# VH-VL binders against q9c950r261to396, part 3

Target 1, 136 residues: q9c950r261to396
Amino acid sequence: VPTFEDVKEVTIRRSKLAKWLMEPFFEELIVGCFVRVGIGRSKSGPIYRLCWVKNVDATDPDKTYKLENKTTHKYLNVVWGNETSAARWQMAMISDGHPLEEEYRQWIREVERTNGRMPTKQDISEKKEAIQRTNS

## First folded at step 5 (VH-VL)

Design m2
Fold by ESMFold2, look of step 9:
Parts: structure tokens; sequence; C-alpha cells
Structure m2 (fold): chain C 136 residues (1-136), chain A 123 residues (1-123), chain B 112 residues (1-112)
């Protein structure tokens, strides 16, 4: 079971998604990472859910949106709980902040509730190394 | 094209409950927030709450203090709003409305509205 | 709760004349992203509300260019440069920045 620190190290922020958006390695790098999907706002600020990236959906070239200073039709299919179910989101909805420990606990609880799959610590270690190599 | 179709008008007694349905078609259901807004006769609009079907997370206007329950059924692309302990002042048209973007986008405006469901609470 | 106050609550306008509706919020509607979450809806007689203007000044698809929105911070205005018969109804401003989302009281526009 990956720890909060394990997951935090492979959570991709919106600014990084925008930076890597046009690179040929984008999907390969991002799939298997985590992102924080915005779902509302509280008195303390935006509310997020920590989600696992299943794949990149670019199949509808007419559904464009602005991501920071770029225009794209790439979307993230993410998993909350069971890996066999995913939902599509704009990357503009992804947080540029780091995950909170409570968000990690919510993710753990939902995976357990739905008998979902988690990345292994090895999966995360390999993803962390891939991210570090890309950052140079 | 997105379409929201609501259940028909209802007449209810005080103290009972009502459950209004909102069936979505012509787009993705799971990642679009569905809001509920009511309008008493001759009065303005009042936001009741929201759900994001994929996460099953609902947020409520505290004014209703637990009398409202919002749910969604992804298999039928239908959202529901249930209002309990009905009072005469709950007589209103109840609307469902879709948020402008998949999930929460920071541009929270409602681009599609259901036709409305009149709920009349009378003895 | 953010209070949204509209003035006037009622307008009677001769066709072809301009109309102006004010909306004031009890606190700033500007978020940390620099955008302002103020929207306008029109509810025509017997119909559901429909989106007119989003984010202060952006006309929704199909909205005629005689409609314009302006303002900043807490003070906003909807203008109709030349009122037509089809513009009758109740206009609502709404803030979409903080739960609970709230609407102004509405401004009823009639033709005289």
Amino acid sequence: as target 1 above (136 residues)
Amino acid sequence: QVQLVQSGAEVKKPGSSVKVSCKASGGSFSSYAIHWVRQAPGQGLEWMGVIIPYFGTAYYNQRFKGRVTITADESTSTAYMELSSLRSEDTAVYYCARDSYEGWSGYDYFDYWGQGTLVTVSS
Amino acid sequence: DIVMTQTPLSLSVTPGQPASISCRSSQSLVDSDGKTYLHWYLQKPGQSPQLLIYEVSNRFSGVPDRFSGSGSGTDFTLKISRVEAEDVGVYYCMQGIDYPYTFGQGTKLEIK
C-alpha cells in the first residue's frame, strides 16, 4: 500500500501538465501518476479528490479548452476507487498544489470500499524516477 | 445536445416528502455537476445544492438543514432531489441545472436547465 | 452567504430604448485565478431560466450583441442597447464563487 509520501511524489500539478502537454512522451509519463481533481469549494478554499490517471483522451479534437497559455483537446481519464471505472476531466481543473493527507486517506478508503486496485511501491518508484529524468 | 428532463408535478401534504428526478441525455453524465434550484410562486431563485455523480459527493445550502438529499444514479443518468418535512413555504418550481464544465472548473454557471417540476404543499 | 442586490426590481421600457440593470454583491466575486464569477440569467414568461452572460461580460451562445455586461469586484451592470419585445422577462444575477450560490432578487422587464 503506498504511503501518503509515496503518492505525493508522483502527483502531477497543473503547471507540469501544461509544461509537458506538447511533448511526445506526455501520455506515457502521466498515465499511472496522480492528480488532484477539483470538485467544489469550502470556506478553506477549493476541494479536491486525489485520482489516479488511467489514460489521456484526445479523441475529440473539436472539444478544445485553454490550459494556462495553451489550447488543447487532451483530457485525463481518472480513477476514483475501482480501476474499471473512469471519468474524463479537463486538465484545467487540476490543482497546482500538493495533495493533503486527508485527500490521500479519502482515496485509500474509496479504493478499499470498491475493491479497487492500487499502484505498488515499485510502480511509484519507477514513476518518480521517470518524472525526475524528465525534469532534468 | 444536452437535455434535462424532470419528473411531473406533485401535490403533497405538509410533513411528507417529495423526490424529483432529473434525467440527463445528450452528453456525459458522471463528470458534470447537477445543481438544484427552486423558485416559489412569484419569487426569485434559490440554490439548494449540487452533486457530482462520479464522486457521489453532494453539497447543500445550509438553509435546508438536512431536509434535502441529492443523489445520482449513473446507470440511468438521473439525478434526484428529495425534500423532507414539507411545509407550505416549500411550494415552488424545482429546477435541475447542469454546470458549464465537466466537474468543477472555476466557472460555475448553469448552461442547461430542466423544464421545472411544480411541487404544491397543501393540506 | 454572499448577498446579491439588484436595482431596479422592475423596469418598463419603450421598445427601441435602452435598459440597464445593476447588481451589487456583499463581497468581491474575484477569485485567486483573477476571474470574476458573476453571471446573468433571463427567465422569459413561463420558461426556465436561461444563461445570458457568464463571467461578467461573455455572451452565451446565441445571445444577441445588444446585450452587454460590465463591472468589477462588487458592482456589475447588464445593459440592453435596444429593448425588443422578446426581451421581456425577469433578469437575475448570480454569484458562482462560494457556496451557497446566490441570486439577486430579479429585475422584471416589461414593454410599455
Scores: ipSAE 0.264, ipTM 0.766, lowest interface PAE 4.3, mean pLDDT 88
Fold by OpenDDE, look of step 9:
Structure m2 (fold): chain C 136 residues (1-136), chain A 123 residues (1-123), chain B 112 residues (1-112)
Amino acid sequence: as target 1 above (136 residues)
Amino acid sequence: QVQLVQSGAEVKKPGSSVKVSCKASGGSFSSYAIHWVRQAPGQGLEWMGVIIPYFGTAYYNQRFKGRVTITADESTSTAYMELSSLRSEDTAVYYCARDSYEGWSGYDYFDYWGQGTLVTVSS
Amino acid sequence: DIVMTQTPLSLSVTPGQPASISCRSSQSLVDSDGKTYLHWYLQKPGQSPQLLIYEVSNRFSGVPDRFSGSGSGTDFTLKISRVEAEDVGVYYCMQGIDYPYTFGQGTKLEIK
């Protein structure tokens, strides 16, 4: 099971998504990363679910939205529990903040509950290296 | 095209519960929040709550004091609204409405509505 | 809760004449990014509400250009340049910035 620190290091925030959106490496790099998906608000602020990114969905070119100052038709297929059940989400709904440990615990519980796939240490290491190469 | 089809009219006794269904078609279901709004006869619109089917997370208007339960079945693309401890004041047409965004940030509007379900509460 | 106040509550208009509905919120409907969450719905007689204008001034798909929305902060207006028979119904403004979402009282538009 990946640690909270492992997940934090491969969690991509909204501003980074916006920055990478049109880069040729984006669709490949984002696979296997994590994002904080907005699922509403409480009295104290927005609520997020930590999700694993299955892939980029760009199959609807006519369905555009604003991601910061950019217009895009790219969505993320995200996975909360089992990858057999993914959901499409606008990247504009992704948090620009860091994941919380409680969100990580919720994700773990959901993956276990649904017999989902946990990223391996190898998966995480490879993703971290890929991200670092991109940032260099 | 997106359609929301709700269950039929209900007649209920005070103190009982009612469960209204809302089946979505013509689009994805899991990532679009479903809202519930009611309208008493001759009155305005009152927001009851919302659910994000993929996560099963719901939020409620606290004015209902825990009497509302909103659920969703992704396998059938159906959302449900259950209202318990019914009273005469709950007599209204109940609407489901789809959120306009894929995903829900908490800032939204409703682009598609169900046809409404009349719930009559009388002794 | 955010209180939405519409004026007038009823409006009788001669076909071809303009109509104007005001909506005021008890709090600002603008978020930190400058986006305003004020929307308009129309409920025609015997029908479900339908989206008319979203985010102050954007016409929903299929909405005629004789409908327009304007405003900022806490004061908003829906205008119909030339009222037609099919415009009869109750118009509602709604705020979507805070829970619970709240509607105005509604404005009933009738034809003279």
Scores: ipSAE 0.799, ipTM 0.930, lowest interface PAE 0.6, mean pLDDT 95

## First folded at step 9 (VH-VL)

Design q1
Fold by OpenDDE, look of step 9:
Structure q1 (fold): chain C 136 residues (1-136), chain A 122 residues (1-122), chain B 112 residues (1-112)
Amino acid sequence: as target 1 above (136 residues)
Amino acid sequence: QVQLVQSGAEVKKPGSSVKVSCKASGGTFSNYAIHWVRQAPGQGLEWMGVIIPYFGTAYYNQRFKGRVTITADESTSTAYMELSSLRSEDTAVYYCARGGEWLDSYYYMDVWGQGTLVTVSS
Amino acid sequence: DIVMTQTPLSLSVTPGQPASISCRSSQSLLDDDGKTYLHWYLQKPGQSPQLLIYEVSNRFSGVPDRFSGSGSGTDFTLKISRVEAEDVGVYYCMQSIDYPYTFGQGTKLEIK
């Protein structure tokens, strides 16, 4: 099971998504990363769910939205528990903050509950390296 | 186009429970937020709670003191609102409403059901 | 809970004349990202509420341009430039920056 620190290092925030959006490496790099999907707001602020990114969905060019100062038709197909129930989300709904340990615990619990796929240590390591190569 | 169709009117005794259904069609149910809002006769709107079916997480108005339970069945694209320990002041029209999908924000309600009248009387 | 206060609670308008509804929140509805979580709904007689304006000033699909929303922070206004018969109903402002979502008392608009 990947540690919270592992997951944190491969969690991509909204501003980074916007920055990478049109880069040739984006669609490949984002696979296997994590994102925080906004699902509401409470007195303590926005509420997020930590999700695993399955792939970029750009199959509907007529469905555009604003991400930061850019217009895009690229969505993220993400996984909360089991990959069989992947869902598509606007990147505009993604947090620009860091994940919380409680969100990590919730994700772990959901993956276990639904017999979902857990990234391996090797998966995480490879993703970290890929991100580092891109950080410029 | 997305539509929300709610179950029919209910007449209930005080102390009993009622469960109202809200079936969605024409969109991606899993990406919705389904809100529940009620309106007593001649009164304003009162937010009861919300569920995001994909995450199975619901949030409630604490003014109901745990009497409200909101659930969702993704296989049937149906959300449910159960209100327990009914009292006369619970007599109202109950609405489900979509809080958006992957193309919209969750923070406002753009599609509403037709409403379900629940009457609580002895 | 955030308290939403509308004024007036009732309004009688001659067709073709303008109308204005005020909505005040007990705390700011602006978040750190610059989004303001104030929306307007219209409930026509015998119907379900319908979305009119979202995020202060954005008209929902199909809403005529005679409707406009403005405001910031805690003070908001819905304006109808030329009231028509079809505009009769109860208007509600709603905040969604915090749970629970809360509505104003509603403003009943009638035609003279």
Scores: ipSAE 0.594, ipTM 0.869, lowest interface PAE 1.0, mean pLDDT 93
Fold by ESMFold2, look of step 10:
Structure q1 (fold): chain C 136 residues (1-136), chain A 122 residues (1-122), chain B 112 residues (1-112)
Amino acid sequence: as target 1 above (136 residues)
Amino acid sequence: QVQLVQSGAEVKKPGSSVKVSCKASGGTFSNYAIHWVRQAPGQGLEWMGVIIPYFGTAYYNQRFKGRVTITADESTSTAYMELSSLRSEDTAVYYCARGGEWLDSYYYMDVWGQGTLVTVSS
Amino acid sequence: DIVMTQTPLSLSVTPGQPASISCRSSQSLLDDDGKTYLHWYLQKPGQSPQLLIYEVSNRFSGVPDRFSGSGSGTDFTLKISRVEAEDVGVYYCMQSIDYPYTFGQGTKLEIK
């Protein structure tokens, strides 16, 4: 079971998504990472859910949106709980902040509730290495 | 196209509760947020809350002081709103409404149910 | 809660003439994601509300181009370039930047 620190190290922020958006490695790199999807704000501040990226959906070139200073038609299909139930998101809806331990615990509970799949520590380690190679 | 069909009109006594259903068709139910909005006779619109079935999470307008419970049943593609401790001022048409095509548009309502009149009377 | 204030509350318009509806929020509706969470709905007599404009200026599918939205921050405007008989009803602005979502009081549009 990956720890909060393991997941935190492979959680990608909106600004990084925007930086990588047009790179040839983007789609291969982002699959298997985590993102924080925004689902609203309350009196306690913004509300996020930590989700696992299943794939990039770019199949509709006419569905464009603005991501920071760029225009794109790329979407993230993400998993909350069971991998058979993916949801599509604009990257503009991804947080630019770091994950919270409470968000990680919510993710763990939902995977358990739905008998879902989670990455192994080895999966995380490989993803971390891939991210590091991109940054060097 | 997605359609939202609500349960029929109800007449309730003060102090009781009502549960309004909202059955969705088209697409994957989990991919849509379901909002509840009410409208008292001759009055404006009041947002009551939202459920995001994909996350299993509901958020409420605190004006209702915990009297509202919003749930969803994915197996039947049906959302429910229950309002308890009914008062005469709860007489209204209750609407369910869907967020945009995918969860990335949960925050505005593009498809509305036909409305359910709830009358609170002795 | 964010207060949404519409002006005017009632509007009588000669067919073919323009109409303008103002909406002011008690705080900025611009989020750090670059989106402005202001939307417009129309409720025709005896009907459910329907979406006209989302995120300030985007017309929803099937909405005629005589409807347009503009504004930023706390001040927003819905314009109808040429009012038609089918445009009668009550117009609402709504914010969705924070829970609870809140609507303006509504603006009733009628034909003179």
Scores: ipSAE 0.445, ipTM 0.841, lowest interface PAE 3.1, mean pLDDT 90

Design q3
Fold by ESMFold2, look of step 10:
Structure q3 (fold): chain C 136 residues (1-136), chain A 122 residues (1-122), chain B 112 residues (1-112)
Amino acid sequence: as target 1 above (136 residues)
Amino acid sequence: QVQLVQSGAEVKKPGSSVKVSCKASGGTFSNYAIHWVRQAPGQGLEWMGVIIPYFGTAYYNQRFKGRVTITADESTSTAYMELSSLRSEDTAVYYCARGGEWLDSYYYMDVWGQGTLVTVSS
Amino acid sequence: DIVMTQTPLSLSVTPGQPASISCRSSQSLLDSYGKTYLHWYLQKPGQSPQLLIYEVSNRFSGVPDRFSGSGSGTDFTLKISRVEAEDVGVYYCMQSIDYPYTFGQGTKLEIK
C-alpha cells in the first residue's frame, strides 16, 4: 500500500499541468500520477479529492477551456475508488497546492470501499523518476 | 441537453420522513453537482444542500440540524433528498437543480427539476 | 450565513419601461482569484426558477440582451432595459461563495 509520502511525490499541481500541456510526452507522463480535484468550498477555502489519473481525453476539439494562460481541449479522466468508474474533468479543476494527509486517507478509504486498485510502490518510484527527468 | 425529473407529490404526517427523487436524463450525471432547494408556500427559495454523485460527497445547510440526507445512485442517474422528523413548516415545493461540471460552474444552477410538493399534515 | 437583501421587494412596471433591482450581500462575494459569486434567477408564475445571469454580468444561454447585471463587492444590480409581459415573476439573487448558499428574499415584478 503506498504511503502518503509516496502519493505526495507523484501528485501533479495545476501549474505543472499547464507547463507541460503541449509537450509530446504529456499523457505518458501524467497517466498514473495523482491530482487534487476540486469538489467544493468551505469557510476555509476549496475542498479537494485526491484522484488517480487514468488517461487524457482530447477527443472533442470543440470543448475548450482556459487553463492558466492557455486554451486547451484536453481533459483528465480520473479515478476515485474503483478504476472501472472514471470521470472526466478539466485541468482547471486541479489544485495548485500539495495534498493533505486527510485527502490521502479519504482516497485509501474509497479504494478499499469499492475494491479498487492502488499503484504499487514500484509504480510510484518509476513515475517519480519520470517527473524528475522532465523537470530539467 | 439535461432534464431533471422529480418524483410526485406526497402527503406526510408529522414525525415521518419523505424521500424525493431526482432523475437526470440527456447527459452525464456523476460529475455534476445536484442541489436541493425548497420553497414554502408564498415564500422565497431556501438552499438545502448539494451532492457530487461521483465522489458521494454531500454538503448541507446546517439549519436543518442533520434532518436532511442527500444521496445519489450513479447506476440510475438519480439523486435523492430525504427529510426526516417532518414538521408542518416543512410543507414546501422541493426542487432539485444541477450545476455544470463540478469545478467549472457547480456553484450556480442552470437546470431545474419540476418541483415536488410535500405536504405535512395531521 | 451571508444575508442577501433585495430592494425593492415588489415593483410594477409599464411595458417598455426599464426596471432595476438591487441586491446587497452582508459580506464580499469576491474570492481571492477575482471571481464574484453572485447570480440572478427568475421564477415565472407557476414555473421552476430559471437562471438569468451568472457571476454578476454573464447572461445565461437564451437570455435576451435587455437583461444586464452589474456590481462588485457587496452591491449588485439587475437591469431590464425594456420590460416585456413575459418578464413577470419573482427575481432572486443568490450568493455561492460559501455554504450555505443563500438567496435574496425575492422581487416580484408585475405589469401595470
Scores: ipSAE 0.062, ipTM 0.693, lowest interface PAE 6.1, mean pLDDT 88
Fold by OpenDDE, look of step 10:
Structure q3 (fold): chain C 136 residues (1-136), chain A 122 residues (1-122), chain B 112 residues (1-112)
Amino acid sequence: as target 1 above (136 residues)
Amino acid sequence: QVQLVQSGAEVKKPGSSVKVSCKASGGTFSNYAIHWVRQAPGQGLEWMGVIIPYFGTAYYNQRFKGRVTITADESTSTAYMELSSLRSEDTAVYYCARGGEWLDSYYYMDVWGQGTLVTVSS
Amino acid sequence: DIVMTQTPLSLSVTPGQPASISCRSSQSLLDSYGKTYLHWYLQKPGQSPQLLIYEVSNRFSGVPDRFSGSGSGTDFTLKISRVEAEDVGVYYCMQSIDYPYTFGQGTKLEIK
């Protein structure tokens, strides 16, 4: 099971998504990363779920939205629990904050509950390395 | 085209419970949030709660003081709203509504059910 | 809870004339990412509510371009450039930045 630190290092913030959005490597790089999706709001602020990114969904060019100063038709298909199902999310609804340990715990519990795929240490390492190459 | 079809009208006694169903067709249920909104006769709209089946989470209007339970059955693409300890003031048309075309648009309601009249009387 | 206040509560309009409905929120509906959670619905007589505008100014599919939404922060406006008979009903603004979602009182639009 990946550690919270592992997951945190491969969690992509909204601002980074916006930055990488049009890069050739984006669709490949984002797979296997994590994002915090806003699933609700309370008086205390947005409510997030930490999700695993399955792929970029750009199948509908007519469905555009604003991501910071960019217009895009790229969405993320993310997984919470079992990757047999995925949900589409606007990147504009992705948190620009760091994941919380409680969110990590929630994700772990859901993956276990649904017998979902748990990223391996190798998966995480490769993703970390890929991200680092991009940042260099 | 996505449609939400709700169960039929209900007549209930005070203190009893009612469970209204909302069946979705023409889309992917797992991509929906389902909101419940009620409207008393001649009154405005009141948000009751929402369920996001994909995340297995529901949020409620605390004004109902725990009397509302929203559930979803993905296998049947049906959402449910149960209101307990019914009172006369709970007499209203109850609507289910889809939270956007996609789950990432859960925060507005683009498809509404036809409404279910629930009458609470002695 | 966020209080939504609509004005006027009723409006009688001659066909072809414009209409304007105001909606004020008790707190800002703008989040830190620039999204404003203000939406407009129309409930025609004997029907379920239907979405007109989402996020202040985006017309929902099928909504005529005579409908427009504007505003920011706490003050919002729905405008109908040329009112038609089919526009009769009750208009509601709604905020969805915080739970619970809350609606305005509704504005009843009638034709003179």
Scores: ipSAE 0.653, ipTM 0.896, lowest interface PAE 1.0, mean pLDDT 94

## First folded at step 10 (VH-VL)

Design r3
Fold by ESMFold2, look of step 12:
Structure r3 (fold): chain C 136 residues (1-136), chain A 122 residues (1-122), chain B 112 residues (1-112)
Amino acid sequence: as target 1 above (136 residues)
Amino acid sequence: QVQLVQSGAEVKKPGSSVKVSCKASGGTFSNYAIHWVRQAPGQGLEWMGVIIPYFGTAYYNQRFKGRVTITADESTSTAYMELSSLRSEDTAVYYCARGGEWLDSYYYMDVWGQGTLVTVSS
Amino acid sequence: DIVMTQTPLSLSVTPGQPASISCRSSQSLLDDWGKTYLHWYLQKPGQSPQLLIYEVSNRFSGVPDRFSGSGSGTDFTLKISRVEAEDVGVYYCMQSIDYPYTFGQGTKLEIK
């Protein structure tokens, strides 16, 4: 079971998604990472859920949106709990902040509730190394 | 094409509860946010809350002070809104409405149910 | 809560003439990422509301091109370039930047 610190180290922020958006390694790098998707805003501020990236969807070139200073039609299919129920998300709705421990606990509970798949600690370690090489 | 079909009109006494159903047909139910909006006779629209079944999360307009409970049953593709401690002021048409075509468009409503009249009288 | 104010509250329009409805919010509806959470709905007599315009200016599928939306920040406008008899009803603006979502009080459009 990966720890909160394991997951935190492979959670990709919106600014990094925008930076890597056009790189040939983009999908290969971010699949299997985590992102924080925004699901609303309350009096206490933005509300996020920590989701696992399944793949990149770029199949509809007419569905464009602004991601920081760029325009794209790339979307993330993300997983909350069970991998068979992926949801499409524009990257502009991804947090540029770090995950919270409660968000991680919510993710763990949902994976358990739905009998979903988790990355192994080895999967996380490999992804962490890939991210570090890309940032060098 | 997604359609939302609501349960029929109800007449209730003050102090009781009502539970309105909203059955979605077409598309994947978990990919939709479901909102509830009411309209008292001769008045405008009032947002009551939303459920996002994919995340198992509901958010409420706090003016209802915990009297509203919004739930979803994915196996039947049905959302529910329950309003408790009914008062005559709760007499209204209650609508369910789907968020946008994709879950990341949860914040506007593109498909509306036909409405359910709830009448609260002694 | 964000207050949404519509003007006018009632319009009487000769068929074929333009109509314009204003909506003002008590706070900016623009988020930090450039998205503006202002939408327009029409409720025809005896019907459920229907979406006309989302995110200020995007016409929903099947909505005639005589409907257009504009504005920014706190000040928004819905225009109908040529009013037809089927356009009668009550028009609402709605904000969805923060919970709870709130609607304007409505603008009733009638044909003279």
Scores: ipSAE 0.526, ipTM 0.861, lowest interface PAE 2.4, mean pLDDT 90
Fold by OpenDDE, look of step 10:
Structure r3 (fold): chain C 136 residues (1-136), chain A 122 residues (1-122), chain B 112 residues (1-112)
Amino acid sequence: as target 1 above (136 residues)
Amino acid sequence: QVQLVQSGAEVKKPGSSVKVSCKASGGTFSNYAIHWVRQAPGQGLEWMGVIIPYFGTAYYNQRFKGRVTITADESTSTAYMELSSLRSEDTAVYYCARGGEWLDSYYYMDVWGQGTLVTVSS
Amino acid sequence: DIVMTQTPLSLSVTPGQPASISCRSSQSLLDDWGKTYLHWYLQKPGQSPQLLIYEVSNRFSGVPDRFSGSGSGTDFTLKISRVEAEDVGVYYCMQSIDYPYTFGQGTKLEIK
């Protein structure tokens, strides 16, 4: 099971998504990363779920939205528990903050409950390296 | 085209409970949030709660003081709203509604059920 | 809870004339993502509510272009450029920035 620290290092913030959006490496790089998706709001602020990114969905060019100062038709297919079921998500609704440990715990519990796929240490390591290369 | 079909009208006694169903067809249920909104006779709309089955969570209007329970059965593509400890003022048409075309648009309701009249009377 | 206030509560309009409905929220409906969570619904007589406008100014599919939404922050407006008989009903604004979602009182539109 990946550690919270591992997950944090491969969690992509909204601002980074916006930055990488049009880069040729984006669709490949984002796979296997984590994002915090906004699933609602309370009086205390946004409610997030930490999700695993399955792939980028750009199948509908006519469905655009604003991501910061950019217009895009790219969405993320994210996975909460088991990748047999993914949800499409606007990147504009991705948190620009770091994941919380409680969110990590929730994700772990859901993956276990649904017999979902846990990223391996190798998966995490490779993703970390890929991200670092991008930042270089 | 996605449709929401609700269960039929109910007549209930005060203190009892009612459970209204909302069956979705024409789409992928797991990609939906289902809201419940009620409307008393001659009155406006009141949001009761929402369920997001994919994330295993539901949120409620606290004005109902825990009397509302929203559930979902993905195997049947059906959402449920149960209202307990019924009162005469709970007499209303109850609507289910889909939260957007996609789950990330959960925050507005683009498809509505036909409504279920629940009458609470002695 | 966020209070939504509509004005007017009733409106009688001659066919072909414009109509305007105001909706004010007790707090800003703009979030950190840049989304404004203000939507408009129409409930025609004897029918379920239907979505007209989402996120202030986006017409829902099938909604005629004579409907338009505008505003920001706490002040919003729904406009109908040329009212038709089929536009009769009660219009509701709704905020969805915070739970619980809340609706305006509704504006009843009638034809003169």
Scores: ipSAE 0.757, ipTM 0.921, lowest interface PAE 0.8, mean pLDDT 95

